# VH-VL binders against q0atu2: the designs that were tried, part 227

Target 1, 119 residues: q0atu2
Amino acid sequence: MLDKKARIRTSREYRNVFEKGKRLSGRFLIIYYVENALDNNRFGFITNKKIGMAVIRNRIKRQLRAIVREYQGQVKNKHDIVLVARAGIGKSSFEGMEKDYIAIMKKAGLFARNANKID
Key: E = the ipSAE of ESMFold2; O = the ipSAE of OpenDDE; V2 = 0.75 times the mean of E and O plus 0.25 times the DockQ between their complexes.

## First folded at step 9 (VH-VL)

Design yd14 (framework fv_ivicentamab_arm2; at its last look DockQ between E and O 0.59; V2 from the best seeds 0.00; counts 0 for: pae E 5.0 > 2)
Fold by OpenDDE, look of step 9:
Structure yd14 (fold): chain C 119 residues (1-119), chain A 119 residues (1-119), chain B 110 residues (1-110)
Amino acid sequence: as target 1 above (119 residues)
Amino acid sequence: EVQLVESGGGLVQPGGSLRLSCAASGFTVSDNYMNWVRQAPGKGLEWVSIIYRRGSTDYASWAKGRFTISRDNSKNTLYLQMNSLRAEDTAVYYCAREYGEWEYYFDYWGQGTLVTVSS
Amino acid sequence: AYDMTQSPSTLSASVGDRVTITCQASQSIDSWLAWYQQKPGKAPKLLIHKASELESGVPSRFKGSGSGTEFTLTISSLQPDDFATYYCQQYDSFSGEAYTFGGGTKVEIK
């Protein structure tokens, strides 16, 4: 689980990201990201009914949280980042999801230049 | 030296099945992202499928349900099971390796194996 | 349908000519663009990755440039060995496809 301080938790926080942030779309994910005034990153996760049943949405959220957690240390600090799951993500593999996340984050310039997965 | 050698291509009737193999040397298939890419005669390149390092798989939208990518780690070999083949599946099928970690280009290709679907 | 529009489809040129191939993405892909060279009966060969990074062993006359949605492969002085078909390739796609190739550009002798 992500630390509480690493989570976007309020509607106001989400709204701020959507209104002021930048948007990038990938194969399975859309990210909204904006700089914050904190010393840490915060992540939010959005899954809607287009993804599937609640069980599926919850699974996707868990998987996305796992991905974010794994690469958290490689993300440039002081950002609020909202991950929005696209409709097709419900049928995606975890690694495909992960690959998409990395691609989007790199495109967004949110990863360090030499950021790579550590196996 | 890295080498990829495809095999298993040939003539097959519509509705038939065929399994392609890609024997890799110089690197470990299970440690890399492996792909199949095809090319119809006189046409361009078309991505077919990927198998990730952890074994998850993804497919082109048109390939889902008919094509299955897999690997045998003990043989360091990649496979593509093709079912319900159609005339439009006629192509040279290449296995291709993605470069490194979270890179999205293919640095090594086999010479391809020709699959001809015809009655 | 391609998310990458490559132009021209065919290009006739002479040895020594400057050749320019363009690849246009339907959406911004930042710099996640690769270029390949393919000769008849052969597999594609990686030339450039990340839009402008030249692969080892590739002659310096090849140059990749661009970002976002517009990319260019330039051969500063065409050599006999350069007559081939060239493809651009990207990963980040709205279509749900993991990878997309351009339609190709055949560089042939004038």
Scores: ipSAE 0.202, ipTM 0.781, lowest interface PAE 2.8, mean pLDDT 90
Fold by ESMFold2, look of step 9:
Structure yd14 (fold): chain C 119 residues (1-119), chain A 119 residues (1-119), chain B 110 residues (1-110)
Amino acid sequence: as target 1 above (119 residues)
Amino acid sequence: EVQLVESGGGLVQPGGSLRLSCAASGFTVSDNYMNWVRQAPGKGLEWVSIIYRRGSTDYASWAKGRFTISRDNSKNTLYLQMNSLRAEDTAVYYCAREYGEWEYYFDYWGQGTLVTVSS
Amino acid sequence: AYDMTQSPSTLSASVGDRVTITCQASQSIDSWLAWYQQKPGKAPKLLIHKASELESGVPSRFKGSGSGTEFTLTISSLQPDDFATYYCQQYDSFSGEAYTFGGGTKVEIK
């Protein structure tokens, strides 16, 4: 699980990312990201009701948090990043979501240069 | 030396079933993203399915529910179970290895096995 | 949804010719494109990844270029071994299917 300091918590924090941030779409995910004034990253997670019932949405959020936690050491600091689940994500395997996250983060230039295994 | 050898192709009637095998050598199947790709006679290449390192699977939309990718790690072998076969499934079926953890392109291919679905 | 369009579909050429094959994406795929060579009865062989990065053991007469929506594979001086069908493949996760191939370009002896 991510530390509380590494989570986007308030409506104001989410709105800042959506209004000021860049947007990239993947197969299962959309990310919004913007530089912050902190020394760390913060992550937010959004699933809407079109994805499915609450049990499915909670499973997807847990899976996305696990993916983010696994790769957080490779992410360049000072960013607020919101992951938005696309409607089709419920049909993806965990590893399909993981692969999509890595591809989006590479495209966004958010992985540190020392993570050259991503090339 | 990396090698992939497909087998199990042949003539099958519409509605029938067939299981393809792909024997791998020179690398460990479970350490890699493994895929099936097909090519109808005189036509281009079409992705079928992937099995991830930890055993999760994903499929092209037209294959889901009819085709099942699997593996046997003790035999270092990939499988494709094909059910409810149709004439349009007639193709050469290749197994292919993805390059690295994060990439969606294929660095090694088998020689393929022909599946013909005809009355 | 992304489509990959290759042109020409077939091309007649002589040994020594400079050959250029084009692959067009319907939307930007940045540089996430691979090129494959396939000879009759054989499996595809990876030539180039990331639009321009030549695979180990591939002759330097093969050159990939482009980004965004337009990509080219150039063979600077065609050799007898180069008569084959060439496929591009986008691997940008931003398409509906992550493994979309072009329709192929057959390079035939004139």
Scores: ipSAE 0.141, ipTM 0.696, lowest interface PAE 5.0, mean pLDDT 86
ESMFold2 (binder alone), look of step 9: mean pLDDT 89; pTM 0.912

Design yd15 (framework fv_ivicentamab_arm2; at its last look DockQ between E and O 0.65; V2 from the best seeds 0.00; counts 0 for: pae E 4.0 > 2)
Fold by ESMFold2, look of step 9:
Structure yd15 (fold): chain C 119 residues (1-119), chain A 119 residues (1-119), chain B 110 residues (1-110)
Amino acid sequence: as target 1 above (119 residues)
Amino acid sequence: EVQLVESGGGLVQPGGSLRLSCAASGFTVSDNYMNWVRQAPGKGLEWVSIIYRRSSTDYASWAKGRFTISRDNSKNTLYLQMNSLRAEDTAVYYCAREYGEWEYYFDYWGQGTLVTVSS
Amino acid sequence: AYDMTQSPSTLSASVGDRVTITCQASQSIDSWLAWYQQKPGKAPKLLIHKASSLESGVPSRFKGSGSGTEFTLTISSLQPDDFATYYCQQYDSYSDEAYTFGGGTKVEIK
């Protein structure tokens, strides 16, 4: 589980990321990200009702949180990052979501150089 | 030296089944993202399926439910089980190794095996 | 789904000619593009990744360029060994089909 300080919690915090942040699309994810004034990263997760029923959306959120937690140590600090699940994500395997996260985070330049896991 | 060798192609009637094999040498299949890509005679390349390092799988939408990618780690071999074959499945089938852990392009390809679906 | 359009579909040229093949994406893919060469009866071979990075062992007469929506593969002096079909592939995962290939460009040597 992500710690309280590593979570984007308020509508204002989410809006700041969407309005001021950069956007990159992946296969199953879209990320919005912006530098924050903290010493740590914060993550937010959005699943639309178009993805499926609440059970499916909650499973996807749990999977994405697990992925983010696994790679959290490789993410450059001082960023607010919102992961938005795309409609087709429910058809992806867990490892497909993981690969997409790695790819989009590297494309965004949010992973430290040469700090890759061989997972 | 990295090598991939496909086998198991042949002539089959519509509705039939085939299992393709891809024997790998010079690297470990289970440490890599392995893919099947097909090419209809005289036509372009089309992605079919991927198997991830921890055995999750994803498929092109037209292949899901009919094709199954798998591997045997003790034989260092990748498989594609193809069921309910149709004329449009006629193609040379290649296995391909994906470069790195977050890239989506292929650095090594097998020679291919021809599958012909004809009544 | 992103359309990858290659042009020309077929090209005829002489040894020594400068040959240019283009690949067009319907939306920006930054530099996330690869080029493959496929000789008759053989599997594709990776030539270039990230639009312009030449793979080891690929002759220096091959040059990739471009970013965004338009990409070019140039062969500075066509050799007999370059008779092949060339495919671009986008790997910017803006769709469910991250492994999208262009339709190919067949280079025929006169």
Scores: ipSAE 0.284, ipTM 0.747, lowest interface PAE 4.0, mean pLDDT 87
Fold by OpenDDE, look of step 9:
Structure yd15 (fold): chain C 119 residues (1-119), chain A 119 residues (1-119), chain B 110 residues (1-110)
Amino acid sequence: as target 1 above (119 residues)
Amino acid sequence: EVQLVESGGGLVQPGGSLRLSCAASGFTVSDNYMNWVRQAPGKGLEWVSIIYRRSSTDYASWAKGRFTISRDNSKNTLYLQMNSLRAEDTAVYYCAREYGEWEYYFDYWGQGTLVTVSS
Amino acid sequence: AYDMTQSPSTLSASVGDRVTITCQASQSIDSWLAWYQQKPGKAPKLLIHKASSLESGVPSRFKGSGSGTEFTLTISSLQPDDFATYYCQQYDSYSDEAYTFGGGTKVEIK
């Protein structure tokens, strides 16, 4: 699980990202991102009912957290980033989600263009 | 030297099945993202499927349920199982390696193997 | 589906000509655009990746440019070996089709 300090936890924090942040869409994910006043990144996750049943939504959320955690060190700091799962993500593979995450983060300029998975 | 060699193509009746193989050399299939791309006679290129390093798979929307991508690590070989074949599946099928992890282009291609679906 | 529109479909040119092929995406794909060359009976060959990066061994007369939704492949001076079909390819897809190719451009002798 992500460190507590790396989580967006309050409704106000989420609203700030949605209202002031930029939006980019990928294959399975939509990200909203905005600079914060901290020295670290914070991540939020949205898995609404269109994704599927609660069991599916929880699974997707766990997978997204795992992906974010894996690549956290490669993301430019000082950002609040909200990941919104798209409807089709429930049928996606973990690595497909991972690939989409990396692609969209690169597009957002939050990931280095030549960034690769850390093995 | 990197090399990809497809085989298994041939004539098959509608509704039939066929398994294509792609023998790789010069690199390890399991360490790379491998793809199948097809090309109908006189037509353009169409992505079919991908297998990721952890063996997760994705497919074109039209391929889901009929096509299965897999690999045998011990043989360093990629496979495409094709079921319920249709006339419109007639094409040269290429295996292609995706460069790196997050580059999203195909740097090496096999020579292709022709699949003809006809009664 | 998010299409890649490639133009022209066919292009007649002479040796020494400057040739330009265009690929247009329905939405921004940043720089995740590749160009391939294919000759009859042969597999596609990678020419350009990431919109403008020339693949190793590819002649410098090939140039990729563009970003967002508009991309071009330019052959500064067409050589006999360049008569072929060219395809653009993208990944940054909003659809279930992760990888999409343009319709192709056949460069033939005038």
Scores: ipSAE 0.673, ipTM 0.895, lowest interface PAE 0.8, mean pLDDT 92
ESMFold2 (binder alone), look of step 9: mean pLDDT 89; pTM 0.914

Design yd16 (framework fv_ivicentamab_arm2; at its last look DockQ between E and O 0.05; V2 from the best seeds 0.00; counts 0 for: pae O 6.4 > 2, placed apart)
Fold by ESMFold2, look of step 9:
Structure yd16 (fold): chain C 119 residues (1-119), chain A 119 residues (1-119), chain B 110 residues (1-110)
Amino acid sequence: as target 1 above (119 residues)
Amino acid sequence: EVQLVESGGGLVQPGGSLRLSCAASGFTVSDNYMNWVRQAPGKGLEWVSIIYRRGSTDYASWAKGRFTISRDNSKNTLYLQMNSLRAEDTAVYYCAREGGEWEYYFDYWGQGTLVTVSS
Amino acid sequence: AYDMTQSPSTLSASVGDRVTITCQASQSIDSWLAWYQQKPGKAPKLLIHKASSLESGVPSRFKGSGSGTEFTLTISSLQPDDFATYYCQQFDSYSGEAYTFGGGTKVEIK
């Protein structure tokens, strides 16, 4: 589970990332990210109705949170990052989602060069 | 030197089964994303299946339930078990390694093995 | 379910010509696009990944460009070794299939 300090909680916080942040698309995910004024990272997760039924969307959010938690030590600090799930994500294995997360985070330059799991 | 060598192709009756092998050298199969890609005679390339680093698998929709990708890490070998074969499965089957580890392209291909499904 | 359209299907060219091949994705794929060369009876060979990154050992006359939905492979001065079929390749974000290939472009001697 991500700590409360590492979560984007309010609509205002989400809107700031969407309006001020950079956007990058991958296979299953779109990320929006912006440097924050905190000493830590914060993560947000969005699934919309086009992905599937509520039970499927909740499963996907849980899986994405688990992926983010696994790699959070590799992420450069001081960023607010919103993960938006794309329509096809529900048909992917967990490792396929994980692969896409790593790919887009690496392309965004958000992983530290010495990340143990990425190399 | 990276090498991929497919074997196990041949003539099979419709409804039959066949197992393809891909012997890898110069790298470790389980450290990479490994794929099967096929090409029907005179036609284009078609993705078949992927096995991820930790052993999860994904398939093209037409292959799911009939084909099984697997590997034997002690032999550094990738497999494709093909069941309930149909005439439209006639193709050269290639094994391919993903490059960049976290990117969506194939940097090394085997020479392919021909599967012919004919009554 | 999204298609990738590659054009032309066939082109005829002479040694020294500038050759242009186009791929269009039905949805934005950023720069997640690869190009391959395939000669008859041989496996595909990677030329370009990430739309514009030249693979090691590939001649500099090959150039990739584009982002989003439209991508181009250009051969600046066609050589005898370049008569082959070329394929673009991307991922699929809707159907659950990992990768899709364009239909191919056969570059033939005029």
Scores: ipSAE 0.595, ipTM 0.850, lowest interface PAE 1.7, mean pLDDT 89
Fold by OpenDDE, look of step 9:
Structure yd16 (fold): chain C 119 residues (1-119), chain A 119 residues (1-119), chain B 110 residues (1-110)
Amino acid sequence: as target 1 above (119 residues)
Amino acid sequence: EVQLVESGGGLVQPGGSLRLSCAASGFTVSDNYMNWVRQAPGKGLEWVSIIYRRGSTDYASWAKGRFTISRDNSKNTLYLQMNSLRAEDTAVYYCAREGGEWEYYFDYWGQGTLVTVSS
Amino acid sequence: AYDMTQSPSTLSASVGDRVTITCQASQSIDSWLAWYQQKPGKAPKLLIHKASSLESGVPSRFKGSGSGTEFTLTISSLQPDDFATYYCQQFDSYSGEAYTFGGGTKVEIK
């Protein structure tokens, strides 16, 4: 699990990312990202009813957090990043989600050049 | 048959270190989400740490920096490295397996190993 | 982690009694709630998961119910083997503290 300081927690923080950030869409994920004034990255996660029942949404959130945690050390610092799960993610494998995350984060240029766990 | 067997507990002085082991049989540790849960004498259960299938780890806020969960796939064994031990760390330490992929309960537990921190 | 308040802390009952244990979460945890039974000197044993799913091999006299913030474990007719301490356990998919247990309920002989 991400540390509290590494989490977007308030509606205001989310709104800031949505309003000021850039948006990229992947197969299963949409990411919004913006630079912050902190010394660390913060991540937010959004699921909606289009994904499925609450049980499914909670599962997806856990999976996404696991993915983000796995690669957090390779992400460029000073960013607020919100992951929005797309409707089809409920049918995706974990590896599929991971691949999508990596792809979209690469496209966003958010991985450090020395990243070593990225395909 | 699934079985978990903890070992490594014992008496340790404050500030000392100890490594607990959990030998698993009947299933593969690396294919499951494994946890440590402790219980102080006469007290309730307290979650300590988890290691995910891909090797990511999480910790209770109080455990961060002092406890490290790991595993040896070749030995099918889970570990808990405990450093800077305190009297309040005295407890029976259980290893526990989550009920399945993206299941959020513990279906199998070891019988626990007692750690006593005392001068 | 979400706070879990379990009540009562101690419950005295007789064989055949209907026993009710309550677990209250500070925030909604949907149905991510499990119940465990623990006897002295033994590890916890899973009874119910996902609020109401009875684990295999667990007697049908055990019943879990509830969702959101209020959960209940009911033993319809207490048996001698049921005297033990019971714990609820929540999963928080959001916070950094993924797992929290209730304080426990000791069911003892009246």
Scores: ipSAE 0.021, ipTM 0.648, lowest interface PAE 6.4, mean pLDDT 90
ESMFold2 (binder alone), look of step 9: mean pLDDT 90; pTM 0.928

Design yd17 (framework fv_ivicentamab_arm2; at its last look DockQ between E and O 0.67; V2 from the best seeds 0.00; counts 0 for: pae E 3.7 > 2)
Fold by OpenDDE, look of step 9:
Structure yd17 (fold): chain C 119 residues (1-119), chain A 119 residues (1-119), chain B 110 residues (1-110)
Amino acid sequence: as target 1 above (119 residues)
Amino acid sequence: EVQLVESGGGLVQPGGSLRLSCAASGFTVSDNYMNWVRQAPGKGLEWVSIIYRRSSTDYASWAKGRFTISRDNSKNTLYLQMNSLRAEDTAVYYCAREGGEWQYYFDYWGQGTLVTVSS
Amino acid sequence: AYDMTQSPSTLSASVGDRVTITCQASQSIDSWLAWYQQKPGKAPKLLIHKASELESGVPSRFKGSGSGTEFTLTISSLQPDDFATYYCQQYDSYSGEAYTFGGGTKVEIK
């Protein structure tokens, strides 16, 4: 699980990301991202009912958190990033989600230039 | 030099099965995202399946349940098991490598192997 | 409706002509768009990826542009070797499929 300090937790924080941030869409994910004034990145996760039952939504959240954790050290600092799961994500593989996450993050320029895959 | 060579195509009756092979050289199949793409005679390109580096797989909606993508790392070979074949499955089947890690295009293609489903 | 729509389906042109092929996505795919060239009896050949990045060895007369839902492949001066069928390909899709190709554009000699 992500550290408390690495989580977007309040409605105000989410609204700030949605209102002031940029939006990019991938196959399974939509990412909203905005710079923050902190020394760390914060991540938020949204899984709506279109994805499926609560069990599925929770699984997806868990998987997305795992992906975010794996690549957390490669993400440029001082960003609030909200991951919104798209409807089709429920049928996706973990690696599919991962690949999509990386695609969006690369497009967003949120990975450090010297970032390498963590094997 | 990167090379992909498909084999296993041929004539098969409706309802039959066929396994295609794609022998890769110049790179390691297990380290790359590998895909199958088909093309019916005189028609366009249609994505069939992908196998990820950790061996998870994904399929076109129409392919699920009938097609299975796999690989043999020791042989550096990609496979496509096709079951319950239909006339509309008649096509040249290409194996294609994605353009690298976290890329989303196909940089190398095999010459293709023709599968003809006919009674 | 297809996720990717190419136009025109067929294009007749002469050597030296400027040729433009359009690919329209049903939804924004940012810049995850690739272009391929295919000649009869041959596998597709990657020309451009990420909407505008030219592959190594591809002549500079090929140019990809666009973003979001509208993309174009331009051949500034058509050469004899350019008569072929061209396909666009995207990654971002709601269809549940990882990749989708356009219907293709056959560039033939006038």
Scores: ipSAE 0.367, ipTM 0.830, lowest interface PAE 1.6, mean pLDDT 91
Fold by ESMFold2, look of step 9:
Structure yd17 (fold): chain C 119 residues (1-119), chain A 119 residues (1-119), chain B 110 residues (1-110)
Amino acid sequence: as target 1 above (119 residues)
Amino acid sequence: EVQLVESGGGLVQPGGSLRLSCAASGFTVSDNYMNWVRQAPGKGLEWVSIIYRRSSTDYASWAKGRFTISRDNSKNTLYLQMNSLRAEDTAVYYCAREGGEWQYYFDYWGQGTLVTVSS
Amino acid sequence: AYDMTQSPSTLSASVGDRVTITCQASQSIDSWLAWYQQKPGKAPKLLIHKASELESGVPSRFKGSGSGTEFTLTISSLQPDDFATYYCQQYDSYSGEAYTFGGGTKVEIK
């Protein structure tokens, strides 16, 4: 549902974010983020096997993509952002994941000034 | 003026049930992350549960399955249904609102209601 | 149990003293820490969020500092109204529970 230009696709693109980006940890998520040279944002998603079986990991990935889509209009442009799901995320409700995303993006300074009004 | 008023505490025998209420004024409960936090006599603070804006819920692991957080938006009131009560559930129970800017800290608390579980 | 180690557990002081209360997090929580004051029979009151940001109406003699794993609450020139129990709370949401409080520091009259 994210446009193809808004996706981090290659191993090199992911590596650049991990090597040059900033890292913030939340309850269910870790984000890595770095300025890019584009006119738009790009998002990447990582779920590892410690989270659970493939069905569970795919569900979480879909939920995170939906959350990112809902708030993407409020994200400051020109950033590559990788969301890494932490092992305990599978026990969270969708709204718990959403709350964590909002909080960590605010902590990172990646939302607009009035991001608290995003719903 | 933000106010939170708990009620419904009292003496209950082990295995019993009790429903706590928290009447809110000066803000809309459903626009906020609302929580229950408890404090056993002479002990520190312990988080119990949260209800999210769209009515999803999360619980401390020891409360899950025994306690249910809910709300009635028409009455602007938060509830905690407590079942299968044990002596260790004896505490003052507070309702609390999460702080606006960064969330996860509690900017307003009720005065609490005492629950005593004993034979 | 708490992921926050709060010390001392009790502290005796006189009016006018400078007192310092510390919290240590088991892992870095950046600056995502709040301080609360609680008087006997009363609800907790938020004093400070984001380690050092004073809430409206809180006297300027209260000061929060620190980042990472070590945090302090300092009260310059202790007043009679300041005898209470103080709690820190992390809100980085890294722990297994949603919210983690320190064990508290009771500030008593010497």
Scores: ipSAE 0.297, ipTM 0.739, lowest interface PAE 3.7, mean pLDDT 87
ESMFold2 (binder alone), look of step 9: mean pLDDT 89; pTM 0.914

